VH-VL binders against q9xwc2. Designs and how they scored, part 24

Target 1, 164 residues: q9xwc2
Amino acid sequence: VTCDFKNELVSMNWNVKNNKIQIHFEHNNLTENRWTSIAFGDGPGMNNLESIIFSRREDNVITTNSGYTPKKKKVVVDDVSYVTVNDVQITGNKLKVTVSRPLGPAGPRNFSLDQCLNWMVVPGGSLSNGKFKKHHGKIFFIKDVCAAKCTAERIQRINSNKAL
Below, E stands for the ipSAE of ESMFold2; O stands for the ipSAE of OpenDDE; V2 stands for 0.75 times the mean of E and O plus 0.25 times the DockQ between their complexes.

## First folded at step 9 (VH-VL)

Design q4 (framework fv_greziprubart; at its last look DockQ between E and O 0.04; V2 from the best seeds 0.00; counts 0 for: pae E 15.9 > 2, placed apart)
Fold by OpenDDE, look of step 9:
Structure q4 (fold): chain C 164 residues (1-164), chain A 122 residues (1-122), chain B 112 residues (1-112)
Amino acid sequence: as target 1 above (164 residues)
Amino acid sequence: EMQLVESGGGLVQPGGSLRLSCAASGFTFSDHYMQWVRQAPGKGPEWVGLIRNDADSYTTQYAASVKGRFTISRDDSKNSVYLQMNSLKTEDTAVYYCARGHTYIYQGMDVWGQGVLVTVSS
Amino acid sequence: DIVMTQSPLSLPVTPGEPASISCRSSQSLLYTSGYNYIDWYLQKPGQSPQLLIYLGSNRASGVPDRFSGSGSGTDFTLKISRVEAEDVGVYFCMQALRTPYTFGQGTKLEIK
């Protein structure tokens, strides 16, 4: 079980407080007119996943969309995003974003984060006329993430254990 | 309280120059795009230009009607944005507003100054 | 440039009655499925413009819930469920999809 993930390209942190989950996401190479996304679900693979998509305009405005990836299909973007953006910053090509949602059922599909899930980071793709193009590159899989257990108390405990 | 206050307007002859200033308070100035919008008497607003903060530099964009004549600049240490207007024309006569634009999140122009009148007349 | 066309240009309304203003863009203002880069502004008599709605449907801070924005693509509507005397002024739509930002002609709302 982990509440953090980091590799050379991205980092993630999950934190639950007051029945809301905050997800901190960093991407080290989000260029203009590009998108990236976080996906999660019961699996397997890229099937039946909830998605949070981050897009960068040429003027550095970041848009956040929620969506759903059907089996063997491209992501279907929700008409209205059910994810709240708490903070966003881009420096150079490094994106830092914090989003939040209810821990329980949320979105048009009433998807809950109460269970342990596999998460993944989609490398992303280009934007053309405001439309998502296909992603390129290797998907980063994150296993054994139980977001609901990533409370402040637990995080503190983990940090304390690391210090020992 | 978030506030923008314009200054530097007045009467000028065609071909003349003016420099408008806009002083901001009540928010983190450096995080925001700053906009200039003008409104001729009896007309609707016209976007003039914007300036964004790119950390190490500033980027500007202008309406075609003012490009090459107007220059937008900013001093984040003074929480101020400026509009240098050169080669002024009679059609530049308007109330000029500075407005707070977006950050990395678009939220419209949600703070406006009171406006300053610029009159270009012979 | 993107052209914004408002209708009507004049809108007399009886207090308590609803009002509706239309704005059409010459190009789609939709970005990444769900974001329509259109704002609505109100300029009350003798005042600076003030933001009412951004991104098509988001109410700005302090804006009463009797104001609502809707639409997608090229056709947008600002609605006032119950017009009040303080709502008198000129309403402008503005696209912010790309520069230059462009405004509609404005709709003058007056009380009958």
Scores: ipSAE 0.763, ipTM 0.893, lowest interface PAE 0.6, mean pLDDT 93
Fold by ESMFold2, look of step 9:
Structure q4 (fold): chain C 164 residues (1-164), chain A 122 residues (1-122), chain B 112 residues (1-112)
Amino acid sequence: as target 1 above (164 residues)
Amino acid sequence: EMQLVESGGGLVQPGGSLRLSCAASGFTFSDHYMQWVRQAPGKGPEWVGLIRNDADSYTTQYAASVKGRFTISRDDSKNSVYLQMNSLKTEDTAVYYCARGHTYIYQGMDVWGQGVLVTVSS
Amino acid sequence: DIVMTQSPLSLPVTPGEPASISCRSSQSLLYTSGYNYIDWYLQKPGQSPQLLIYLGSNRASGVPDRFSGSGSGTDFTLKISRVEAEDVGVYFCMQALRTPYTFGQGTKLEIK
């Protein structure tokens, strides 16, 4: 069971409690006028991926939106976000954010994380005149994430089994 | 249906030049990195190089055996990738395939052309 | 460069019997994403290579379920649960973790 992801740019973990999923996301280099996102979909190369988008404007404020990110198109954010921001910090260029959403259907597309899906991290794109531009760099891909299995008890078992 | 079709192979003398073309159809060409792989007679495949897409600024990488002699380019408006081969050597004799990379992150080759023979001999 | 070593190089099989091909890499192919960046290809006589298995264990579109990939790190296996006549050809593993991407020497599968 996969319940976390880490490389030199991004650290992320997720857990499910009471039909909600909580995602802890860190990005080591979110500079001004940039965005990054977590995207969800069934397979590689698909367009219109459901997304949680984090953006940093010139005023050093972090904005979190729900929406979707077409592969070649600008990020499209929902008018009303269905994602709750539980905590956010930016220190230098390091973003730390905790968000939550219902595990089951939510938002205008009734999107659900209650089944196994691929997760992607878009490491960064530019913001220009209120618009999200195409991402730069390599998308990080996490195959077959079954988020519903990532209960606190399961994560504790996974961590203790590393010692065995 | 996804298809890649190579052209431009043939016989050339050592020191000569040859340009291969690969035309793509049936998929969104601009979403994929494109790669060249060659296979000498009786040998296994050898990766030649790749060209990235617009999102990664069309950057290229090459095997050491061809670096400085071969150049990969692409034209997304024509759904085509090219291999310019200069200063050809007899050891460049092979069937040359173009192939598409599966995704931006993962460059396994899920679609291959039929290949074209390049023969370098005096 | 990451070196890929296949065994056996020649694999005669009786139709209906299982077959197994091993591939070892000189460096770990397990990336932080949790995937092993190894593919398996089949080159049928007179044809270009075709993808069978990608990212260690995923069957490519249209590949029968008698083909499976397994292993992690540096040691990988392609299994065919029941060899059929259409399976003859040369099988290659390839690492796709770092350029230059590199292939194993190939395993020629033949019906005996």
Scores: ipSAE 0.005, ipTM 0.494, lowest interface PAE 15.9, mean pLDDT 84
ESMFold2 (binder alone), look of step 9: mean pLDDT 93; pTM 0.951

## First folded at step 11 (VH-VL)

Design m1 (framework fv_tixagevimab; at its last look DockQ between E and O 0.04; V2 from the best seeds 0.00; counts 0 for: pae E 15.2 > 2, placed apart)
Fold by OpenDDE, look of step 11:
Structure m1 (fold): chain C 164 residues (1-164), chain A 120 residues (1-120), chain B 109 residues (1-109)
Amino acid sequence: as target 1 above (164 residues)
Amino acid sequence: QMQLVQSGPEVKKPGTSVKVSCKASGFTFSTSAVQWVRQARGQRLEWIGWIAVGSGNTNYAQKFQERVTITRDMSTSTAYMELSSLRSEDTAVYYCARVQVGYTYGFDIWGQGTMVTVSS
Amino acid sequence: EIVLTQSPGTLSLSPGERATLSCRASQSVYSSYLAWYQQKPGQAPRLLIYGASSRATGIPDRFSGSGSGTDFTLTISRLEPEDFAVYYCQQYGYTPPWTFGQGTKVEIK
């Protein structure tokens, strides 16, 4: 069971409690006028994916938006996010965000995370005049994420097993 | 220092239009959504509509869909609500309120209200 | 549209007493987008609770929110004289209209 992801640029983990998923997301180099995102769906390409977009517009001003990415299109940002922001921190260019949403169907598109899916992390894109531009860089893929299985109890067991 | 300042009271004749302004300061206007709510004397809050400041997208309550227009001016950080074909029943205090897009913090900043009186 | 029904319509209590206000939705509402407001005569509404259970900035801890699904509650543990007002709930977790409840008036007994 995969309940975390880490590479040189991004570190994230998630857990489910009370039918809600909480995601802790860290980006090591989110500069001003840049955005990054977590996309839920199926790879290997952007195809009608639900997205959580983190953007840095101004110094220490971080915005979090829910949205979706039409097939081979730019991210469409929801007017009002259905994702709850629990914590936001920016230190230098290091972003730390904790967000939560229902595990089941949520948002204007009734998208559910209760099934196993591939996740994607968009490392970055430019933000210009408040508009999200096309992303650059290689997309990180997290395969076979079954968030529903990432309960606190299970995570504890996983961690315990790793410690052994 | 975060605030919404609304335009002054209006006295209008039936059939005319009123445009109320709501100027934002102390917060990022471009990443906000603004709703308009009215309240007749001694009555409940009535939702009119809202605008996503960034996109300019709007939605109106069915009751007002044919008569209300909500707009925003990004350069002046001001939201507007225009109500046409005014009736006596439109006499109320009109409020604007903002919520930060991307957060679930509720509508945390409210204007002081604008009294609109419609009378012959 | 989602209809929010508040109860009771009027709550008559004395200072120091506990106030329990109900907001019932006609269908399930995301807790993240359920808010409570306080309104005093001649004033604009003031946000008290957001996300069903989170206190807004500057709101005393005697105010608390709870609930999920269709049933939400605002509790004032010990009423202060300044707490006598009208309280509204609002949902904005779905596509508009973002309806208000009809309000509960907390008045002094």
Scores: ipSAE 0.028, ipTM 0.595, lowest interface PAE 7.6, mean pLDDT 90
Fold by ESMFold2, look of step 11:
Structure m1 (fold): chain C 164 residues (1-164), chain A 120 residues (1-120), chain B 109 residues (1-109)
Amino acid sequence: as target 1 above (164 residues)
Amino acid sequence: QMQLVQSGPEVKKPGTSVKVSCKASGFTFSTSAVQWVRQARGQRLEWIGWIAVGSGNTNYAQKFQERVTITRDMSTSTAYMELSSLRSEDTAVYYCARVQVGYTYGFDIWGQGTMVTVSS
Amino acid sequence: EIVLTQSPGTLSLSPGERATLSCRASQSVYSSYLAWYQQKPGQAPRLLIYGASSRATGIPDRFSGSGSGTDFTLTISRLEPEDFAVYYCQQYGYTPPWTFGQGTKVEIK
C-alpha cells in the first residue's frame, strides 16, 4: 500500500486517524510568485480534479487553498477552504506544510478520499497578480492511492519492510 | 550529459536469443522507467515493454509477452532487453528510452539504437 | 489498444513554408498524453512535443502542438532545411501498449 512519495523535488506522506487524513508535503524549490499542488481523481479527460494548492507570494506569505480543475490546466480555488493548515514553514525555498481534511466527503463538491484513486503533484506554476497560471508538463503521478489504508499500524509495518 | 548508450550490432540465427544492453549516465537511474522500442527498416516504431528501475516491475506488450525479458542492474546503471525464439521478422533497430516515473514528459532520452539482424 | 493514424503520409514542401501534420486516435488519449517525435535516417527519434502542446527542452518555437481527445496537430511555422524528416505521434497513457503513428514524411519539393 502506498503511503508516501518522494523524489528530488517533492516529499509527501499521509496517514489516516479518526476519519481524517493528514498530509505532510515538502517542496524543495518553491520560489516567489509560484504555486504547487496536490490533485486527486480519475475524472474523464483529467477534468474535475480535486486539489490542494500551495502558493508563495512575493511577500513570502504561504497561502493554502482547496479547489479543483474544472478543465485541463485551469485551477479554481474555493472562496472558503475546507482544508485545515496544521503547520507551514518556508526556509529559503523549501516549503514544509501539514494539512488535514475529512477522509470522507468534504467541501463544495463533496469530494472523498476514502476511495482508491490517483494522486498527482503539480511541481510548479506561476502566480501573477494573484492569478494562477497554468503549469508546464511536470506532473508527478501516484497511481492507485488507497489513502484509507494508511493507518499508523500499517505505516509502521511498511517502514520496517523498507529497511530490509 | 544525460545519455543512454546501447550495445553494438548483433547478427543472430533464427531460434536463438539476443540481449541488448542500455547503460545510463548523467541522470538518476533509480527514478526512471526504461522503455524498449523497435523499428524495422521503413516501418513505424513498435513499443516492446518497460521496466520501472526502482522496483524492477516490468510491463510487456502482449505480442512480446512470451519471448521478452527486461531486466536492470542497479550497480552498473544498465537495463537489458532479451528477446528469445528469434525470427527473421525480428530484424530491426532496437532502442531504449527513458521516462521519468510520474512525469508527463514522454520518451525524452533515447539510446543510439542497436541493429539486430536475424537471418533465416 | 489505441491506433494512431497520421495524415498526410507525405508532405512535399519548400523551406520557408508552413507544415501542418495531423494525428488521429482511435479513442480518446487520456490526459492528452500525446507526444511528437522527429526522426532522421540512421538516427534515434528526437522528442519535440509532449502533453500534446508542450515543447521539449531545446526545441525551437517554430514547432507547436495542439489538440485533445482524438485529434492532434503538429505545426512547423516556417520550415528550415534541417526540418525535412519523418514525424511520429505517440500516445503514452496509463494503459499499455503505448503506440506510435505510422509517420508523416516531410520532404523537400
Scores: ipSAE 0.005, ipTM 0.484, lowest interface PAE 15.2, mean pLDDT 84
ESMFold2 (binder alone), look of step 11: mean pLDDT 90; pTM 0.911

Design m2 (framework fv_tixagevimab; at its last look DockQ between E and O 0.13; V2 from the best seeds 0.00; counts 0 for: pae E 11.5 > 2, placed apart)
Fold by ESMFold2, look of step 11:
Structure m2 (fold): chain C 164 residues (1-164), chain A 120 residues (1-120), chain B 109 residues (1-109)
Amino acid sequence: as target 1 above (164 residues)
Amino acid sequence: QMQLVQSGPEVKKPGTSVKVSCKASGFTFSTSSVQWVRQARGQRLEWIGWIAVGSGNTNYAQKFQERVTITRDMSTSTAYMELSSLRSEDTAVYYCARVQVGYTYGFDIWGQGTMVTVSS
Amino acid sequence: EIVLTQSPGTLSLSPGERATLSCRASQSVYSSYLAWYQQKPGQAPRLLIYGASSRATGIPDRFSGSGSGTDFTLTISRLEPEDFAVYYCQQYGYRPPWTFGQGTKVEIK
């Protein structure tokens, strides 16, 4: 059961409690006028992906939006975000953010994370005149994430099994 | 208790400068953006500019860009706005306000205001 | 750049009545980053509503906001004596300058 992801650019972990999922996300290089996102989908590819989008604006404020990607390289941001920002910190170019949302259906598309999905991290894209532009860099895929299983009990069990 | 406390009223001559202070307490200064806004008697609020406290980056409304400097001092948790080449039309109450980085809350904490009067 | 126009300029009502204040933007407000503030004479503005419809901490539930795109509304469901004040809308979206409406004065009839 996969409950975290880490490489040289991104560190992320998630847990479920009280029918909410909490996602801790770190990005080591979010520069001004750039965005990064976590995207979710049930099939292969970049179409029809639910997203949580983090943007660093010129005034150095981090914005968080829920949204989706109906087609490859197109991002649509919701008028009102349904995700909660529990904590955010930007130090130099390192973003640390904690967000939460209902585990089950939420937002305008009734999208649910209480199923197994592929997760993706878009490492960065440009933000210009209110539009999200093409990302550059390697997209990180995390296949078959069953987030509902990432309870404190399950995470402890995973760690004990790795000691075998 | 979260608050922004501004320096006291100023009476200034045209052509001089004024520097208004805005001291933060009860919240993390370094993860804030401090906004500056003014209001002349009976008029709407007018945005002057901001400083992102963590980075020190600033942005000014075009109207003020040649005359305003916004700074901060991390050791005292204080932001400053200096307006130079004062004119009588700069007479207004000047406010500082907080924006919390990473949230969409708008200007959620306001200073009490500093009356700046420019007259001969 | 984005001009906010409030209507009416003055709203004369009695305590207990419902107040409806309008704010129109010259362009669509990105992500509904629209706030409402209350200001009484000699005081700083007080944040009431952010994100078009979310109530700020400590704001009573008689205040509500709605709208999207270019048209936004503040509603006070039952005016209390302390609600007679000037109300401003503000956009704080993607690109500065952040702009405020000219205000709607809610005064006692």
Scores: ipSAE 0.007, ipTM 0.551, lowest interface PAE 11.5, mean pLDDT 85
Fold by OpenDDE, look of step 11:
Structure m2 (fold): chain C 164 residues (1-164), chain A 120 residues (1-120), chain B 109 residues (1-109)
Amino acid sequence: as target 1 above (164 residues)
Amino acid sequence: QMQLVQSGPEVKKPGTSVKVSCKASGFTFSTSSVQWVRQARGQRLEWIGWIAVGSGNTNYAQKFQERVTITRDMSTSTAYMELSSLRSEDTAVYYCARVQVGYTYGFDIWGQGTMVTVSS
Amino acid sequence: EIVLTQSPGTLSLSPGERATLSCRASQSVYSSYLAWYQQKPGQAPRLLIYGASSRATGIPDRFSGSGSGTDFTLTISRLEPEDFAVYYCQQYGYRPPWTFGQGTKVEIK
């Protein structure tokens, strides 16, 4: 069971409680006028994927948006986000965000995370005049994420096993 | 305690503008959205518009699109609604209400309302 | 825009009775973004139900919400004297405007 992900650029973990998923996301180098995102769906590649988009506009102004990414298209930001922001921290270029959403169907596309899915992390894209531009760089894939299994109890067991 | 405190009652002449404030306390303003709603005496609630506090993005009902401006001041945790070209039919109690970003929890905190009277 | 139509316009009941309020949408609304409010005279609206069926903090369990698609219902299992008020539904799951229903007045018989 996978309930976290880390590489040189990003670190994230998630848990489920009361039919809500909470995701803690860290990005080590989100400069101004840049965005990054977590995308949910079947890989490989970007194909109508649900997305949580984190962006840094100017200074320490951080925005979080829900959206989706059409196939080989720019990310489409929802008019209203269905993702709750619980915490935002920016230190230098290091972003720490905690967000939550329903585990079940949510948003204008009625997308559910109660099933096992591949997750993707878009390392970065540019913002121009407040608009999201197409991302660049290699997408990080997290395969077979079953968020529903990432309960506090299960995470504890996972961590215990890792300590062995 | 989570609350929104609105500015006091206003009496305005037709053609003038009114700016109502809505100060937030007890919750994280930056991760909230604020909607403005009005209600004439004995009438239904009427949606005016909203603002995403973090981004400053706004959307207004078509009826008010040309006359209303919703803003926020992050430093004072205050949202504002300005309505211009006031008419007698704008006489109503104006409410602000917040929802945590994500909109899955409803507008759970409401201001006490601001009475705006427009009369010649 | 999505139009919410509440029914009945007025509901006359006695304390202890069951109240059933309807909110019908002109098009499908995701249940996650359907809310019910209570408003008493001279007061601001108070959130009762969010996500169609979740009670807000501090709301008694006699209040319940249900429904999906275009049909939503607020039920007050046993009316208390303080429950006589006007009730509004609101949708906020689509592009604004986030319209309200016209309200249902629950009055004492």
Scores: ipSAE 0.012, ipTM 0.587, lowest interface PAE 8.9, mean pLDDT 90
ESMFold2 (binder alone), look of step 11: mean pLDDT 91; pTM 0.940

Design m3 (framework fv_tixagevimab; at its last look DockQ between E and O 0.03; V2 from the best seeds 0.00; counts 0 for: pae E 11.6 > 2, placed apart)
Fold by OpenDDE, look of step 11:
Structure m3 (fold): chain C 164 residues (1-164), chain A 120 residues (1-120), chain B 109 residues (1-109)
Amino acid sequence: as target 1 above (164 residues)
Amino acid sequence: QMQLVQSGPEVKKPGTSVKVSCKASGFTFSTSSVQWVRQARGQRLEWIGWISVGSGRTNYAQKFQERVTITRDMSTSTAYMELSSLRSEDTAVYYCARDQLGYTYGFDIWGQGTMVTVSS
Amino acid sequence: EIVLTQSPGTLSLSPGERATLSCRASQSVYSSYLAWYQQKPGQAPRLLIYGASSRATGIPDRFSGSGSGTDFTLTISRLEPEDFAVYYCQQYGYRPPWTFGQGTKVEIK
């Protein structure tokens, strides 16, 4: 079981408590007028990926939105986000965001994270006049993420095993 | 520093239209949404409608569906509310308020209000 | 549409007392997208609480919000003279209209 992901550009971890998932997401180089996102797969087809979008418009102004990503298309931002922002920090181009949502079905698409899914991290895309443009670059894949198993107790055990 | 500044008071005759402006400053307008709310003297807040600034999509309360138009000009960071076929009952203070798109932090910035008086 | 009903209509209290205001929704509010506003005479509403329980920037800690589903509460632990005003709740869930409650007036006893 994996409850975190890290590469040269992004670092994230997640946990579940009281039927809510909390995700801590860090991006090392989110410049102005750019967006990044976490996308959740819904089966092998990976169509219409549920997405949490983080955007930077100007300086320290960060926006977090829910949305979805049609296959091979640009992200579509929801009119009303169902994702709660718990913390936002931007230092230089380094973004740190903590968000939460229900583990079970949520949002306009009734999407659930209570099952094992493939997650995706979109490293970046341009934001122009309030519109999200199609992303560029390689998407990072996190396979077989079972968020429901990332309880505090289990995370502690995972970390203990890593220390050995 | 973040603020919404609304246009001045209006006096209108029944059957005419009024267009109130709401200019944003100190925050990114294009990634915000704006709602319009009115309040008659001594009465409760009444939701009129909403606009997503980036997309331009709107939603209106059923009561105003046929008479209200909410727009925005991104170049001037200004939102507008136009109410037509004015009636005496439309006499109220009209407020604009912004939220960051996503509605995670509530409508935290409000305009100072615009008094609209409708009388024959 | 979701109807918000606030109670009581008027709350008469003295400075230093605890104020408890209720906002009941006709339907469950998704992800606790509920806000509380304070409005004083001749002024625009001021955001107090968002997300049912989060204080807006600059709001004193004597203000707190709680609740989920259909029942929400605004609590003022110890009323200050400047706290006597009208308080509104608003839901801003997935679908407009994002209606307000009818308000609760907190007045000095």
Scores: ipSAE 0.007, ipTM 0.576, lowest interface PAE 10.4, mean pLDDT 89
Fold by ESMFold2, look of step 11:
Structure m3 (fold): chain C 164 residues (1-164), chain A 120 residues (1-120), chain B 109 residues (1-109)
Amino acid sequence: as target 1 above (164 residues)
Amino acid sequence: QMQLVQSGPEVKKPGTSVKVSCKASGFTFSTSSVQWVRQARGQRLEWIGWISVGSGRTNYAQKFQERVTITRDMSTSTAYMELSSLRSEDTAVYYCARDQLGYTYGFDIWGQGTMVTVSS
Amino acid sequence: EIVLTQSPGTLSLSPGERATLSCRASQSVYSSYLAWYQQKPGQAPRLLIYGASSRATGIPDRFSGSGSGTDFTLTISRLEPEDFAVYYCQQYGYRPPWTFGQGTKVEIK
């Protein structure tokens, strides 16, 4: 059961409690006028992916939106986000953010994370005149995330096995 | 020592099934995936499918979808690949390999291979 | 399905020479999902390069990978006697099936 992801640019973990999923996301290089996102789905290629989008407009202000990518070069943000920001920090160019959403259906597409599917991290893209432009760099693909299984009990058991 | 150890060679008649085992040791089985790949003599490697050990979720190449079943046993740290309705074209060496979930390190540990010969 | 085509099919060289192996994909592959393997007769494949350019554990620095999009290269800067083998590229992206190239055999001239 996969409940975390880490590489040189991104660190992320997630857990489920009381039918909510909490996601902690860190990005080591979110500069001004850029965005990054976590995307969810198994659609062909980058089509039809639900997403949580983090944007840095100017100074140390971070905007978080829910949305989706109907196709590779298009990001559509929701008018009203269904994702709650529990904490956000930007130190230099390092983003640390904690968000939560319902595990089951939520938002205008009734999207559910109470299923096993692929997660992706879009490492960054440009913002120009308030518009999301195409991403830069490698997409990080996380196969077969069964987020509903990432309870505190399960995560503790996984971490105990890693320590052995 | 991280390793995958596969079951021994099999000689099978067309129309029968074969089940290859792949036992893991020296690494955490539950957070891995097991990939299955075959290679006919002198041919390229061909991906068959995989299993997420933790979730039990599988994914199969379309070519094998109707004939392959991949399973695992958590208590013995062993994955299995069963191929049914065998035909001569299935003669190959069958490999299992590890792909670590949550990383992009490729297939970093391979089993020794299991020769499966299908002949009439 | 992404088809990987390797060239040349056979590369005949002497120890000490530089080997350059090509892998071309039928559509773009994110470089994070391109690997290279070495295989000797009677042995399982051995991971050399992952993420197009990162060496796997224990792989000597004479092996290097590069490329992006549809064109990828494996370079062996100075061939050692143990490097004469068959080399395969592989894409293992976010949607199956994962596919391998047909191989490049590096043999003694």
Scores: ipSAE 0.007, ipTM 0.550, lowest interface PAE 11.6, mean pLDDT 85
ESMFold2 (binder alone), look of step 11: mean pLDDT 91; pTM 0.939

